# VHH binders against Uncharacterized protein MJ0448: the designs that were tried, part 7

Target 1, 256 residues: Uncharacterized protein MJ0448, of Methanocaldococcus jannaschii (q57890)
Amino acid sequence: MIKILVDNTAYKKFFAQHGFSALIEINNKRILFDAGQNSITLRENLRLFNEKEGFDYIVLSHGHYDHCDGLKYVIENDLINGKVIAHKDAFLDKYAGNRYIGIDEEIKEYLLKKADLEIIEEPYKIDKDIIVSGYVPREYEYEMEEFQCIKDGKRVKDEVNDDMFLIAKGILITGCSHSGIINVVEYGKKLSEIKGVLGGFHLVGVSDNYLNRIVDYFKSQDFWIMPMHCTGFKALTKLSQLNNFVYGHVGKIIGI
Key: E = the ipSAE of ESMFold2; O = the ipSAE of OpenDDE; V2 = 0.75 times the mean of E and O plus 0.25 times the DockQ between their complexes.

## First folded at step 1 (VHH)

Design e9 (framework vhh_7qbe_3)
Fold by ESMFold2-Fast, scan of step 1:
Structure e9 (fold): chain B 256 residues (1-256), chain A 118 residues (1-118)
Amino acid sequence: as target 1 above (256 residues)
Amino acid sequence: QLQLVESGGGLVQAGGSLRLSCTASGFDYAMGWFRQGPGKEREFVASISWSGGSTYYADSVKGRFTISRDNAKNTLYLQMNSLKSEDTAVYYCAADIYEYFGSEYDYWGKGTRVTVSS
């Protein structure tokens, strides 16, 4: 089972917020994939789903605040029952222009000093049916938003090497696909047979040529897609015309 | 209060066909089929959007099964062709009031049994 906990769009009584979070329950394991932007939204949506149990794994798709800062709720209520899985670069200070977009400092400090933190770069198998990608190779041309980070005391371009996805029983879950959604899916196919792809596709502000390439790419695939979060309205409008499109929002439940 | 009633199950020989039906007291939802084989967990088979414009299939049934709906008759169908012994299961109709599938927030029928003999 996959439940969408945080997304930019919500159904009925659920709370919408710029951010992403999904709960995956498979093989007696509870995995929190991202946590949204703040404690209040994650707390209330978990309550509305009647979800009170802690998590065996927390997987960070990448180190941006709209995916990580809801962890403050999880930390303050002792809901981490196992490992936190992340790429090392998730913990860099990250910026969009002059705006800090990285993980909240208190959360970052907790994860680095007190959590059972598993830093990965290679694929990490949680069990037979669940794999975390590690670093996503950039083999296909894509358009990237301009970010910066601090490395060795210097402000440099952030290639978002910490971008990761998770596959659960053939369903690929991505946070924002900063590595390019085609690269995400093509690498996912090397790790598992893909039955569905959901999450943020990071198509806000991309050129029309790139967006049309993405639409053509997905039109040719034999799996369903559920683009959410950072996919953006223009891309959602075009992707929604595809026969394999599924509309995603907070409150969505996927049986697996 | 939403009531789902499946029908059309039965015994069929391998390579044969069956059409399952599901009638609903309300039909303004995305709908789907799940199945549970002997000693196995319930698994997804196929789904269809409210308009009928989008359909999705489990890999094990792609090319063999077709899901469709008749909104005027409040009826969901599953046309099953080229049946295999592995398709033997109780088939369940489900309504997704959130536009896909889930358990605690969805409505389920009681199932219809399909047995495929060799």
Scores: ipSAE 0.000, ipTM 0.110, lowest interface PAE 18.6, mean pLDDT 84

Design f1 (framework vhh_8k46_1)
Fold by ESMFold2-Fast, scan of step 1:
Structure f1 (fold): chain B 256 residues (1-256), chain A 122 residues (1-122)
Amino acid sequence: as target 1 above (256 residues)
Amino acid sequence: AVQLQASGGGFVQPGGSLRLSCAASGRTFSSYAMGWFRQAPGKEREFVSAISWSGGSTYYADSVKGRFTISRDNSKNTVYLQMNSLRAEDTATYYCAARYYSDWGTKEYDYWGQGTQVTVSS
């Protein structure tokens, strides 16, 4: 079972917020994939789902605040029962212009100094049905939002090499797909048979030409898609016309 | 978090050899770059050797090149320092350390083990 805990859109009683989080429960393992951007939204939506137990794994899709800063709730309530899996670059200081968009400094310090951190670059198998991608190769043309990070004390372009996804029983879960959604899916296909793709597709602000390529790409696939979070209204209106489109929101439950 | 335990130090005569081991607790080891540092009494801590997270790249201080070899066994969560042709000047407490930084430019290390003493003397 997959439960959507944080998204920009929510159903009825749930709270919406810019951010992403999903709970995956398979083979007696509880995995928190991202945590949204604040304690309050994650706390309330967990309560509304009647979820009280801690997590065996926490997987960070990448090091941006709207995916990580809800971890303050998880840390303060001692809900981390096992490993935190992330790419090393998730912990860089990250910026959009002069705005800090990286992980909250206190959360970052906790993860680096006190958590059981599994830093990966290669695919990491949690069990036979659950794999974390590691680094996503950029083999297909994509449009990237401009970000910066600090490396060796210098502000440089951030290619978001920390962008990762998780596959659970053939369902690919992505945070924001900063590596390009086609690259995410094509790499996922090398790791597993794909039955569904959900999460943020990062299509806000992309060119019409690129968006049309994405629509044509998904039209040719035999899996369902549930684009959420950073996909954006224009992309959602086009993707919603596809036969394999599923509407996603906080409160959605997927049986697996 | 990574916890590190260094071992394998001891007394050895000039020209002798020792192999130091650094055992990491937890399952995060394979993702960290690992380094060896040493500190002699009254001196600053100095870099000795480092190995990348994959083992594909190794680095050595000029004073130990050709004499010391760093290696790692990710299946055992252990890094090794093989020290050959030991000199009196190699006498120090040796520390293993782990870092999560994406590159080698700063050489800052985040996790440190307790030391293991190496004494080279007749």
Scores: ipSAE 0.000, ipTM 0.112, lowest interface PAE 19.7, mean pLDDT 86

Design f10 (framework vhh_7pa5_2; at its last look DockQ between E and O 0.02; V2 from the best seeds 0.00; counts 0 for: pae O 13.5 > 2, placed apart)
Fold by OpenDDE, look of step 2:
Structure f10 (fold): chain B 256 residues (1-256), chain A 120 residues (1-120)
Amino acid sequence: as target 1 above (256 residues)
Amino acid sequence: QVQLVESGGGMVQPGGSLRLSCAASGFTFSDYAMSWVRRAPGKGPEWVSTISWSGGSTSYADSVKGRFTISRDNAKNTLYLQMNSLKPEDTALYYCARKYYTGEPLFDYWGQGTQVTVSS
């Protein structure tokens, strides 16, 4: 099953925050996909789900604070039982304008120096039913805001090459989809059968034309969608009109 | 004026190799991701490979993965495609294309193409 731990929308007693995290339990494995923005949100939602055990795998969709900084809780409470999977660029200092939006420095240090860190760029199979995408090819047009990162001591444009997703038994889980949601899904199709897509679709602030294209794209798909996190209100309102739309929120449990 | 000029095509036997080049001008080459696209006779355009603006990231179609390598020299404003282990099905007109991710079409400029023919 998949439990939504962090999202911009909460249901009933759960805590909401800008960010994303999901717990994936399958084949006797516990996988934490992202960790949200802070320790408090992740901690409380785990508690509310009555989750007490650590994680066999931690998968970071990309190196932004609202997906990773919740790891502080995980680290401080020794809940990492296995591997941390991330793209190499997840550890770059990242900026939106002058605002640092990368992973907390202490968290980065721990992951790089102390964790069983698996750096990937290609698809990584955890088992027969679970695959992490690696780099997502940008075959299709997409819109994304301008980010920067520090490479070789210089501030440069960040293409967010660290953007990754996970597929668990046909369910595609994405953090922000900085690669473009169509690129994410189409690449996902090459890796596995896709029965559903959930997570951030990163449609906040996109053009109307692009949004319409995304809506049309999903109209033609045979899987369900659960847009969350950075999808945005405007996009959600349109996507919610689709027959394959599923409402997502913190506290949601998806069977797999 | 944006210009893309492909070169390096030709006829080669199966299993052979070619290296394509694309000379870019009329824009800041290093600001753009670049792609190779090919069109076989009677078929529509097929994406082959993409390289990011810095060259830090590359992607390939499944049909060419492991055989083709895309690269670029930003100082020379040149895009390359190393094609190894060529197959008859690789026969096509190969285009250099400029990519733009935000607010414009993915491929806003194309070259004239260079012909690659793989035949015994």
Scores: ipSAE 0.000, ipTM 0.234, lowest interface PAE 13.5, mean pLDDT 93
Fold by ESMFold2, look of step 2:
Structure f10 (fold): chain B 256 residues (1-256), chain A 120 residues (1-120)
Amino acid sequence: as target 1 above (256 residues)
Amino acid sequence: QVQLVESGGGMVQPGGSLRLSCAASGFTFSDYAMSWVRRAPGKGPEWVSTISWSGGSTSYADSVKGRFTISRDNAKNTLYLQMNSLKPEDTALYYCARKYYTGEPLFDYWGQGTQVTVSS
């Protein structure tokens, strides 16, 4: 099963937070996909799910604070029982304008220095039913928020090459889809049959023409979608009219 | 000065066992994940195994799973690799490496290596 641990929307007793996290539990493995933006929300939502055990894998969808900085709780409570999987660019100093949006420095230092860290570029199989994408090829036109990072002491454009997704038994889980959600889904189809797509589609602030193209794309798909986090309210009002839309929130449990 | 000194290599018959050691000095050993990397004749470096700072997490290349065991003793600043059921393909120079990713390369300090030779 998949449990939504952090999202901008929460149901009943759960806590909302700008960020994303999901727990995947299949084949006797516990995988944490992202960790939200702070310790308190992740801790409390795990407690409310009665989830006390550590994680065999941690997968970072990309190196932004609202996906990684909840790891402070995980680290301080010794909940990392295995590998942390990330793209190398997740650890760059990242900015939106002058605002730092990368991983908290203390967490970054822990991951780079102390953890059993696995840096990937290519698809990585955790087991027969679980694939982490690695780098997502940008074969389809997409709109992306402008980000920057520091490379060799110089501020440069950040393409967010560290954007990755995970597929568990045909369910595609994405953090923000900074590669473009069509690129994410189409690459996912090359890796596995897809029966559902959940997570952030990053459609906040996109043009109406691009949004309409995304809506038309998903209208013709035979899998369900559960857009959350950075998808945005305007995009949600349009996507929610599709027959294959599923409402997502903290507290949601998806069977697999 | 950071130093990593490997030992315990040698010649063994196929099916034999060896235990490699790596003595660490010049840094706080218990603050770092550590790895074994090997270089076979005529080939580039091949990652073998990694262990987290506390020893709570280990990982292995597919070619050695079930045969090799990485461990550490933080009180003695020592990293170990127990190698069982050795095969001729395991013949290589084995390096102890400190894992700290700050860009390329993935490891910031390496030892001299210890030679493992598996032949009849």
Scores: ipSAE 0.106, ipTM 0.585, lowest interface PAE 6.8, mean pLDDT 92
Fold by ESMFold2-Fast, scan of step 1:
Structure f10 (fold): chain B 256 residues (1-256), chain A 120 residues (1-120)
Amino acid sequence: as target 1 above (256 residues)
Amino acid sequence: QVQLVESGGGMVQPGGSLRLSCAASGFTFSDYAMSWVRRAPGKGPEWVSTISWSGGSTSYADSVKGRFTISRDNAKNTLYLQMNSLKPEDTALYYCARKYYTGEPLFDYWGQGTQVTVSS
């Protein structure tokens, strides 16, 4: 099963926060995909789900604070029982204008020095039913938010090469889809047969023309979609009209 | 000066066991994940096992899973590899390595290695 632990929208007793996190339990493995933006929200939602056990794998969708900084809770409570899987660029200093949006420095130091860290760029199979994408090729036109990072001591444009997704039994889980949601899904189809897509689609602030392309794209698919987190109200309004739309929120459980 | 000194290698018959040790000095041992890496003659390095700073998480190469156990003693600054059910394919020079990433995956600070030979 998949349990949504952190999202911008929550059901009943759960806590909402800008961020994303999902727990995947399959084949006797517990995988934490992202951790939200702070310890308190992740801790309380895990408690409300009655989730007390550690994680065999932690997968970082990319190196932004709203996906990684909840790891402070996981680290401080010794809940990492195996590998942390990430792209190398997740550990760059990242900015939106003058604002630091990268991983918290203490968490970054822990991951680079203390953790059992597996850096990937190519698809990585956790087992026969679970694959992490690695780098997502940008084959289809998309609209990217402007970010910067520090490379070789210089502030340069951040292409968010560290953006990755995970597929578990045909369900694709994306953090924020900074590589373009069509690119994410089309690459996912090359790795596995897709029966569902969930997570952040990064459609907040996009042009009407691009949003209409995304709506038309998903209307042509036979898998379900559960857009969350950075998808935004305008995009959710349009996507919710599709027959294959599922409303996602903290507290949602998906059987696999 | 960072130093890693491996020991415990030797010659054993197939099915035998060996316990490797690595004595670390010159850095705060408990601040780092540690790994075992091996190199057979004429081949590149093959990662064998990693243990997190506290010993709370461990991982293994598929070729050794179920046969080898990695452990550490932070009070003694020592890393261990218990090798059971040894096979001729396990014959290699075994290295203790500290793992650190600076934007690229790499191992920093390898020891001199300890030779493991599995023969009939």
Scores: ipSAE 0.389, ipTM 0.751, lowest interface PAE 3.1, mean pLDDT 90
ESMFold2 (binder alone), look of step 2: mean pLDDT 85; pTM 0.852

Design f11 (framework vhh_7nfr_2)
Fold by ESMFold2-Fast, scan of step 1:
Structure f11 (fold): chain B 256 residues (1-256), chain A 122 residues (1-122)
Amino acid sequence: as target 1 above (256 residues)
Amino acid sequence: QVQLQESGGGLVQPGGSLRLSCAASGFTFSDYAMSWVRQAPGEGREWVSSISGSGGSTYYADSVKGRFTIARDNVKNTLYLLMDSLKSDDTAVYYCAKEVEYTYGDYEFDYWGQGTQVTVSS
C-alpha cells in the first residue's frame, strides 16, 4: 500500500503543507519516500494514520528542504531502521535566489556521518518489485526552474541531477520531477511496466505551450496519474479534466 | 455539501476594473487551494490564477500577470479576483474552482461554481 503523508492539499483531518512524503509498504518492507518540509506536519500525519513503526528504507527524491526537512522527526525518534538512499548531489547547498532551499544542515550532517547512507547514480533494486531510478536522463525537452547550488566553492546553476523516482509494483512515485515529468515517465517505462504515476510533476511556472504538451502526453497514456505537490494549481486544473486523472492529497491510500 | 457561488461580473469598458467574489461553503475553506478558471464563448477552459489554502502562495497565467490579483479571506470563506486594466480578450465566464475531496479510498470530482459573466466591450 501507498499512503500520502505530506502534500500541499489534505483531507479534512490531515495537515497540508508545501512538501511531499509517501509511505510505501510492500513485501514486508516499509519505505519512506521523502519526508515533507518540517517535523510537525510529518509527525501529526503519521499519528493520524496510526503509523508508529520505523522505516526499513528512506529514499530522498532530491535535496530540497520541502522533501527532506521532516526527517528531523524521523531522526530524533530513532525511526530509521535501515538504509537512506540518495544521489550525491542531494547534499549540495542549494538556493533559489538568496533563499537556501537545500537540506537542513543538522539533517545533512546526520545523514552523511551517522546514517547507513547508500549513494546511487544507477537504478537500485530494493527488491524485485521495488526500484529507485538513480539519475534520470534528460532526453526530452523540458522547462527547468531557475536554481543554484555550490560546487567546488562556486555558486553555479543547479540542474538538480539528484532528482530520482521510485517504482513499486508498477506505480511510479516522483518527488518533484525537476528532470522533466516526461523524462521521468519515459525512463520509468524502461525500468518497469507503468500502471500509475504519482507525486510532484513540477509544472508550476511553466509556459502554456509546455503545459499543453504535458496534458497531451498524459491524455495518450494507458496509466492513471495523480499529480501532487509542485504540479501547481494551474496544471492541476488542466490535468484534472483527463479521464486517467486521480486526485491526490494527504490521507490518500493506494492498494498495490 | 460543497457550494461555490461567484459574483461581481458585469459589463465594463476596456481599461476598467472588476472585483469577482466566490462564497464557499460546505468544507473547511482554509484547508484547500482555490483557483479562478475562465471560459470564453467557443473556447476551452483557461486557468487564470490560484492561491494556496493559507494565502501564502499565488500563481497567475502569463496573460493576466500584473493586471489581476487573487486573494482570499479565510475568516469569511471568500475567494477574490481583482481585475485591473481589463481587455476585450478577458471576456469570459469566470469560475471559482475547488480541489476534490477524498474519503478513505474514494474521492469526489472537481467542484465548480455556476460562473459569473465578465464582458469587456465598448
Scores: ipSAE 0.000, ipTM 0.136, lowest interface PAE 17.1, mean pLDDT 84

Design f12 (framework vhh_8k46_1)
Fold by ESMFold2-Fast, scan of step 1:
Structure f12 (fold): chain B 256 residues (1-256), chain A 122 residues (1-122)
Amino acid sequence: as target 1 above (256 residues)
Amino acid sequence: AVQLQASGGGFVQPGGSLRLSCAASGFTFSDYAMGWFRQAPGKEREFVSAISESGGSTYYADSVKGRFTISRDNSKNTVYLQMNSLRAEDTATYYCAADVEYEIYGSTYDYWGQGTQVTVSS
């Protein structure tokens, strides 16, 4: 079962926030995929789902605050029962212009010094039904947002090489798809048969030509899509016209 | 008020068939996806199947894929679950749920009704 814990839209009793988080429960394992932007929203939505137990795995889709800083709640309440899986570049200092958009310094310090941290670049199987992608190859042309990071003491372009997704029983879960949603899906198809794709598609601010290409791409697929978070209103209005579109929000439960 | 009334359960032997129905009222049925969930005594509620607003897309849990078929009739505000090749492990109370815009599947709300009991035994 997949439960959407944090998204930019929520139903009545749940709390919305700019961010993303999903809980995956399969084969007696509990996996937290991202944690949203702050401890309060994650805490309240877990409470409203009646979720009280810790997590066997935490998977970071990438190192941005709106996916990682809700971990403060998880850390403060000793809810990490196993491994934290991330790409090494998730821990870089990250910027959008002058604004720091990376992981909160205290959370970053905890993950690097005290957590059971598994750094990956290649696909990582949690079990027979659950795969973390590792690095997503950029084989198809896409439009990326301009970010910067600090590498070896120098501010350079951030390619967001830390962008990763998870597949659970054929359902692909992506954080923001900074590597390009077509690249995410096509690489996912090489790792597993895909039955559905959910999460952030990162289509906010893209050109009309690129957006129309994405719409045409998904129109041709046999799986359902549930675009959320950073997909944006314009993209959502176009994607919602597809026969395979599903509306996603905090409170959504997907059976697997 | 939203109301969902599941019916069609009963006793059947392994290998048998049943068709469940869910009659919906109080909302614009054709605007919402519908789903079936089940819960056996002492177990967590699990997803069984879902159908999109138009009926153009259907989804199944791996445990029922190839045996169960979900369908809907928007003119009758009804969703159906055709259950074939039933097994003892399919024994549960079956609930229908509306994915009312901004509402969740698998939640226990008063408007869900009592569900319908399916017992597969020899």
Scores: ipSAE 0.000, ipTM 0.194, lowest interface PAE 12.6, mean pLDDT 86

Design f2 (framework vhh_gefurulimab)
Fold by ESMFold2-Fast, scan of step 1:
Structure f2 (fold): chain B 256 residues (1-256), chain A 120 residues (1-120)
Amino acid sequence: as target 1 above (256 residues)
Amino acid sequence: EVQLVESGGGLVKPGGSLRLSCAASGFTFSRYAAAWFRQAPGKEREFVSAIYSGGSTTYADSVKGRFTISRDNAKNSLYLQMNSLRAEDTAVYYCAAKWYDYRSGEFDYWGQGTLVTVSS
């Protein structure tokens, strides 16, 4: 099963927050995909799901604070029972204008120096039913939000090469799809048969032409979609009109 | 510009000791894992030792107990203390660095090498 732990929208008793996190339980493995923005929201939503056990794997979709900084709760309560899987660029100092949007420095130090950290660039199989994408090739035109990062002391454009997704029994889980949601899905199809796609599609602030292209793309697919987090209200409104649309929120449970 | 510069190589007798240094410049060395490799005449390049930014170390079985890797992030430097040297340790020794973890993929930066000759 997949449980949505953090999203911008929550159902009933759960807490909403700008961020993303999902718990995947398959083949007696517990995988935490992202951790949301802070300890409080992740802690409370885990409690409300009655989830008390640690995680065999932690997978970081990319190195932004709203996906990683909830790890402070996980670290402080010794809930990491195995590997942390990430792309190397997840650990760069990252910025949106003059605002730091990267991983909290104390969390970053723990991950780099104390955690069992597995850095990947190629697809990584956790088991026969679970694969982490590695780097997502940018084969299709997309609209990218402009970010910056520090590389060797210099502030440069951040291509968000660290953007990764996970597939669990044919369900693709993406954090923010900074590599372009069409690129995410098309690469996913090369790795596995896709039955569903969920997570952040990063369609906030995109042009109407690009958004209409995304809508037409998903209209032609045989899988369901559950756009969340950074998808944004305008895009969510248009995507919700598709017959393969599923409404996603904190508290959602998907059987697999 | 990015640069790794090895020094300390030379001629030493069997059973002797030698300390290699590697000076890093043009990048934030403290964020990189660093390693020593060597290449003997007519052979492929082989791994010798590595050190993560947090201080954890790994050694090839052939040098374990004889060589010690260390780093000084304040001086942007990597070191290899070589004790109980043998003729088979004769090689060009290379300093290498990579972002985050020395086990992941190709190394980002390489030095030009320093020759170590162990002979009577």
Scores: ipSAE 0.000, ipTM 0.133, lowest interface PAE 16.9, mean pLDDT 87

Design f3 (framework vhh_7nfr_2)
Fold by ESMFold2-Fast, scan of step 1:
Structure f3 (fold): chain B 256 residues (1-256), chain A 120 residues (1-120)
Amino acid sequence: as target 1 above (256 residues)
Amino acid sequence: QVQLQESGGGLVQPGGSLRLSCAASGFTFSKYAMSWVRQAPGEGREWVSSISGSGRSTYYADSVKGRFTIARDNVKNTLYLLMDSLKSDDTAVYYCARYDYWSGYKFDYWGQGTQVTVSS
């Protein structure tokens, strides 16, 4: 079972927020994939789902605040029962212009110094049905938002090498797909049979030419898609016309 | 061809118990959340309970919490509803339903229903 805990849109009783989080329950494991932007939204949506148990794994899709800073709730309520899985670059100081967009410093310090942190760059298999991607190769042309990070005391371009996804029983879950959604899906196909793709596709602000290529790409696939979060309104209106489109929101439950 | 077939309904005295079953075929049962939905005479449909594909998560309407238990057997492709402490208000046709990935809290396939009557 996959439950959408945080997204930019919500069903009735749930709270919407700029951010992403999903709970995956499979093979007697509870996995929290991202945590949204703050404690309040994650806390309330977990309560509304009647979810009180801790997590066996926490997987960070990448090191941006709108995916990680809800972890403050998880940390403060002692809900981490096992490993936190992340790419090393998730912990860099990250910026969009002069705005800090990285993980909250207090959360970052907890993860680096006190959590059971598993740093990965290659695919990491949690069990026979659950795999975390590691680094996503950029084999296909894509458009990426411009970010910076601090490396060796210098502000440099951030290629978001920390961008990762998770596959659970053939369902690919992505945070923001900063590595390009086609790169995400094509790499996912090398790791597992893909039956569905959900999460943020990061198509806000892309060119019309690139968006049309994405729409044409998904028309050719035989899996369902549930674009959420950073996909953006223009992209959602075009993708919603595909016969394999699923409407995603906080409160959505997917059986697996 | 997806099929859902309920059984186990009947007439029972107040305070009694019944076990409903739903036999599923035509799809990979373990990959879908399943639900029980009921409809009393002259009323709309009321969601009763749901269970995740793995069976780990269960949900209940406030009207049945503590009295009903939802369960599944993924080897036999069967969904169950164990009903204890039955009340006259539980009288309804009970439907087995498969959770719809496309409609959020909506169902794409329904069984034919099984009648439960709680009466002296």
Scores: ipSAE 0.000, ipTM 0.115, lowest interface PAE 19.6, mean pLDDT 87

